VHH binders against WD repeat domain-containing protein 83 (wdr83). Designs and how they scored, part 14

Target 1, 315 residues: WD repeat domain-containing protein 83 (wdr83), of Danio rerio (Zebrafish) (Brachydanio rerio) (q6dh44)
Amino acid sequence: MAFPQPRPQAPQLPQHLWRTVDCQQGAVRAVRFNADGNYLLTCGSDKSLKLWSVSRGTLLKTYSGHGYEVLDADGSYDNSQLCSCSSDKTVILWDVASGQVTRKLRGHAGKVNCVQFNEEATVMLSGSIDGTVRCWDTRSRRMEPIQILDESQDGISSLKVSEHELLTGSVDGRVRRYDLRMGQLQVDYIGSPITCVCFSRDGQCTLSSSLDSTVRLLDKSTGEMLGEYSGHVNKGYKLDCCLTDKDTHVLSCSEDGHVYYWDLVEGSLTLKLPVGKAVVQSLSFHPTEPRLLTSMEGRVQVWGAEPEDAAENES

## First folded at step 21 (VHH)

Design j_de (from z_if with D62E S109D)
Fold by ESMFold2 at other seeds, fold request of step 22:
Structure j_de (fold): chain B 315 residues (1-315), chain A 123 residues (1-123)
Amino acid sequence: as target 1 above (315 residues)
Amino acid sequence: QVQLVETGGGLVQPGGSLRLSCTASGFIFRTYWMNWVRQAPGKGLEWLSGISSGGTYTYYAESVKGRFTISRDNAKNTLYLQMNSLQPDDTAVYFCARLPDEWEMFSGDFDYWGQGTQVTVSS
């Protein structure tokens, strides 16, 4: 009989500070991993978008072209393009390597809160205070959207795309899920302004945060509430929420300077991560590793499951 | 040119009611959260209530909760404040104010204001 190796221990949650980046962008309104988690994007109140190497902590490029604060951004799966949205009512498609604006898309009647590529980066989707979601073709020179979704009774705060589905959150207290291929719409009523939405990694659940300081996990197909997570503070800011890389925990930003972690199944608080003494405005979880980005004021921090020097020696 | 014009103020006895209106022009009203703020004689500004761009979310200062109701009609570009159970300490100039960043709801950074309408509560 062979000598069995010890089973790997369950991964610990990101709680050890690896790096602090002073972005020099004013307030950082959003921080995002790229698709493979090797790069990060920062959206500045100074109107700039910046791209950084996660491992090196170094600035790679600055993208200038928005007339007001940059509110959200996303990178294409192949790292060739970026999209961003702004208080200037526009969506911009960027060429990563050259830094050039490929297209600056107008049409929203108010500030644009959220933007994301679909998985193939053939389309960008944007959501605005004007209550619409707009779908834009990335491959053509057309300035008109392919599609406008106007079902929301109030502003759009967040959107996410997975496969052929679009998930949106609105100030009207509703989470909407569109099947873009079939033209179907499912509506889940939360009853408080939605600040962030996302899909679970397994695609079976949706997660939403709202201004009643509560994060909720719903079964995607039935709309049944599977979990409810509270104890943090979310009363007046658009704060991010997410799931860990293996769907074991729910995370939320908080106005009290912490990131909260709850066990997804039990609903109990497992970690209250002290980020600082100001609002933690944005977070992003690594696609495959237990690594977290946070933004607070003008700084971004990278967090790992083990101290950085210990993690390097284990690689 | 952004313009906010309040109407509906006046003299009312204690315990009475008034309805204020604010007519907006020069901007896309339905894409902004709107607020009411007041200033009593010789005092600072006091925030009272806010309403989301679509009108589906309302919130109030504790001092007026239960007595005041904010609403809007986006088809008429008009913001309203229904004020009930008025008392002498509600005497103030009432302003309509535009919130530029809905996701800093309590910043106090309103970018446009009306000229105000006087509300006086006295016997």
Scores: ipSAE 0.865, ipTM 0.935, lowest interface PAE 0.5, mean pLDDT 92
Fold by ESMFold2, fold request of step 22:
Structure j_de (fold): chain B 315 residues (1-315), chain A 123 residues (1-123)
Amino acid sequence: as target 1 above (315 residues)
Amino acid sequence: QVQLVETGGGLVQPGGSLRLSCTASGFIFRTYWMNWVRQAPGKGLEWLSGISSGGTYTYYAESVKGRFTISRDNAKNTLYLQMNSLQPDDTAVYFCARLPDEWEMFSGDFDYWGQGTQVTVSS
């Protein structure tokens, strides 16, 4: 080529389609990277959980055992275990290699919307339309939760775990942060049903999306609103939000078939990524690289910051 | 078996008020979002209002916002609709409906319905 190659924009944002995966699971309710970002999980309305290789785009294993739609899933840090939750009111702990159900945990009175391991995978946390968060021991044979958190006045839509902290989002319009080590609870009032919560990568902020079509960034320690992001559509679906791998941008799914990117500091829209013509149901951002998963209807797409022929790793 | 039974309909004069009730049985009421829907003579179904499982979030069609109030009492397994400032075009059969997936709020995909209660607004 006679011309200099253009410099990449900084920061680079995932906007180039690398791969489309037809999951054959009905609607994909959630898509998740595993802990190292080399695998992805898909949660199907057909009651299945599937594990895929990101680089190869190939199905590795199907996990069957839920009686209704799978709504969320997470992989343990060491890739040995999976957890999942479902409209069947259960949480399942799976052995990755064998595909066996090691525990099917009952107790929630209604569908379970969200599930995650803690960082050491010693505990699973689940949140339900019944308004409770339940903590389950992964190491013992006990089938009862070791803790039930019932402070919420309405259903739990989302949860995230870091170290000794648990962040939850509720239909009651509140984001709750539990310090599990000290037994403390901080409550931030948003005022609209929460659909997704997460921590910033630097651990200093919380991010929440809600049914008023607004994503909000708050200072974790004070609850002060640091940013407010809108322009997308979130009126009736449990849509995901996140921050980029370096905390430069805020992302949200949208009912209009796009993923929206806002500059975290300026609050201005940076990119409106066209994913398709239907609701973008779920997204997941790679733990360390500018790589994004999206789900829309029955398919998942992998997006990179450069075209795949220029990317750091080819499938 | 899931049952939803509406009561409280009747004849009311223009400008009047009615309070509808819907008694639920056969399922764990407090874990479902609930809705009111109506059907006027010769018209299709019109969604009116919904309420979250815990009762903390309510939402309304524009046609009834400010005049109708949805509420629930989970201890009594009962859904309510307070209707004020009724007009002749509010004449319809009113149904309560169970929403199976709260995260598809406007799908119209209700899995159980009551038999309905007639509301007639006329002199």
Scores: ipSAE 0.876, ipTM 0.938, lowest interface PAE 0.5, mean pLDDT 92
Fold by ESMFold2, last read:
Structure j_de (fold): chain B 315 residues (1-315), chain A 123 residues (1-123)
Amino acid sequence: as target 1 above (315 residues)
Amino acid sequence: QVQLVETGGGLVQPGGSLRLSCTASGFIFRTYWMNWVRQAPGKGLEWLSGISSGGTYTYYAESVKGRFTISRDNAKNTLYLQMNSLQPDDTAVYFCARLPDEWEMFSGDFDYWGQGTQVTVSS
């Protein structure tokens, strides 16, 4: 007779507050980890982009150059460059160390909602209310896009790049996945304006949030609905969603001041994290650790899976 | 130089229909969400309906759902409101309004307004 084994431990989810940062940027429209998760970016309604140390919670640099609100940003894999996009209809490429604008790219006919580097940082991709995705070369002094994708019937709200694939979400209720190497396009119809898209960590699923207060997990290759997650409020804001570092849970911002966590497989609500009493506009999950960033109004918070004292000794 | 000009108002009998138009100039119309708002005599502003920049998403106040239809023609820079089954309490000045931030849909923060067009529902 063998000894009974203990039941598996519950997953450790980031629910312990480590830091609160008052960004002094007006509303923080987006918060993003850099590629290695040691820094974070904040996109301000005051037109500024700021870079912070995650562990210390301290401001490292302010990037000024946009003419209106900064709506999204991304850092290159090697921490040498940033990109950002704005209501001023531009995409900016920045040199991290000097704070200089390397390139200010015009061409979109309206607000630019989303921006990301490809994995090698050779290209920036941007999506706009004008219904186009534009691809920009980071390596040359060219000021025109190298490609324009115009399949969408309404504004682009979100985009993500993984390997050779581009995932976009549109107000037209469609999630589009482009195979950039083969020139192929897959379209999945959700039927409500898309607010955020992302890939699962294992690359087999896509996740989307929409204005019907529903987050959906789809099989990437077939478009089959694998999960549907609700209970939060998303009716009039561009709210972020994501997956945890190990694809165990689905997360969403909410207009009710919480971040919702659902078990990915079972679809049950696991945690309703109280962030505050206003709209939680943005979130970002650490690339490899159970650590979460949230933004609400002008405040960013860093959350860990255990109290900070214990986590500090983990190194 | 942004201009919004409403037309199509007038006197109509109860149960009747009207179609309002709003012609836009001085900005790139197809990159903005647009709205209709009205003001009844002696009352405040009432939001009625909105439409996305590409026209694929529409949304309505409960008071007008099923009776009013918002639409747009981006080639003509024109916003429309089809109003059916009009009643005396629909009497108001009707305005078209430009939404500067599509992701704060219900803020009430419109940056440009038309002059308004009078709709009067009376026997």
Scores: ipSAE 0.880, ipTM 0.940, lowest interface PAE 0.4, mean pLDDT 92
Fold by ESMFold2, last read:
Structure j_de (fold): chain B 315 residues (1-315), chain A 123 residues (1-123)
Amino acid sequence: as target 1 above (315 residues)
Amino acid sequence: QVQLVETGGGLVQPGGSLRLSCTASGFIFRTYWMNWVRQAPGKGLEWLSGISSGGTYTYYAESVKGRFTISRDNAKNTLYLQMNSLQPDDTAVYFCARLPDEWEMFSGDFDYWGQGTQVTVSS
């Protein structure tokens, strides 16, 4: 927009490119902030996982051990461990400092799309094209999962853990929420293959993206659809979605090379961020600051709410 | 070894129907998305339809939507294509194909193919 649009009085949306991370990992399938937002993880089609300092923009360590593309990763709350999953059907637990494989966990019958620690990093949860979610104990040398969840009728595309809750998205068009302490399961039917799920920051809502080019916000307790966001393109890729650090906007990757921002309450498009001319496949929003990571092919970029004075800020 | 074997082709009159089968071996069939592709003589490959690993999601090329139905039976390691309202321009060799990356649905980068089965629509 131009002439009649008022200037925002408090712009807190990442829209200014701060830096490009030179990953050299082939396509980067996933980008992730760590728990405190000071580090980022890049999951490479070249089979590598890399850890970077966000503030310095420098490579800290490369983790090699997967036999095929790395599809997702997560860092433990205390920054001592990483987990990752791959097309090689495994989940790996890494020691951050040494770069060594602590355990390589087998059992999934097909590629593993998603992985995350619980809050205390006592378990890892993984989701696979085989339709199962598997829970793995991080503290023992046990090679078998401590739990297998097999309610899904098709592959698992995404999962997120918050306290005692596990949220999963499936190609079967359903978002499932497991209460791990009460042993209960809530199912929300979306009707199109789910590509990404997440919780709102306040814990009251769930967000899902699907292959019908629509992102949906649901009330967690009732299942009522509170918002529906479209205009982007999601037809054939597993694209990430999320909410901003203060739950003001909904974001989605898009096959058209943009990240879309919608006002959460009004549902209107606020910003169409041009990232490039290829599929923007992954994004991650900083836990407490208006800062965004994007991945498009092998290009990983860091975005902030104001232009960064790179020479002054990096000295 | 990975093997895909198509059967069920033949000669059919315009307006007729055929059901193709593709039997899979040498891999865990239920963990792969599968597709049908055809090739008319002297022409390039044409993607027709795909189905998710669990069978809950199907998608079609516009040229066959409404006439063709893809399905699978994971207990029998078999992929199917029901073809109705066949016309002479449906004449082709039909292949089943394995999709290595389900999240690049339209890449055309299938890693394994069958030998194909001939479908001829005439008279």
Scores: ipSAE 0.874, ipTM 0.938, lowest interface PAE 0.5, mean pLDDT 92

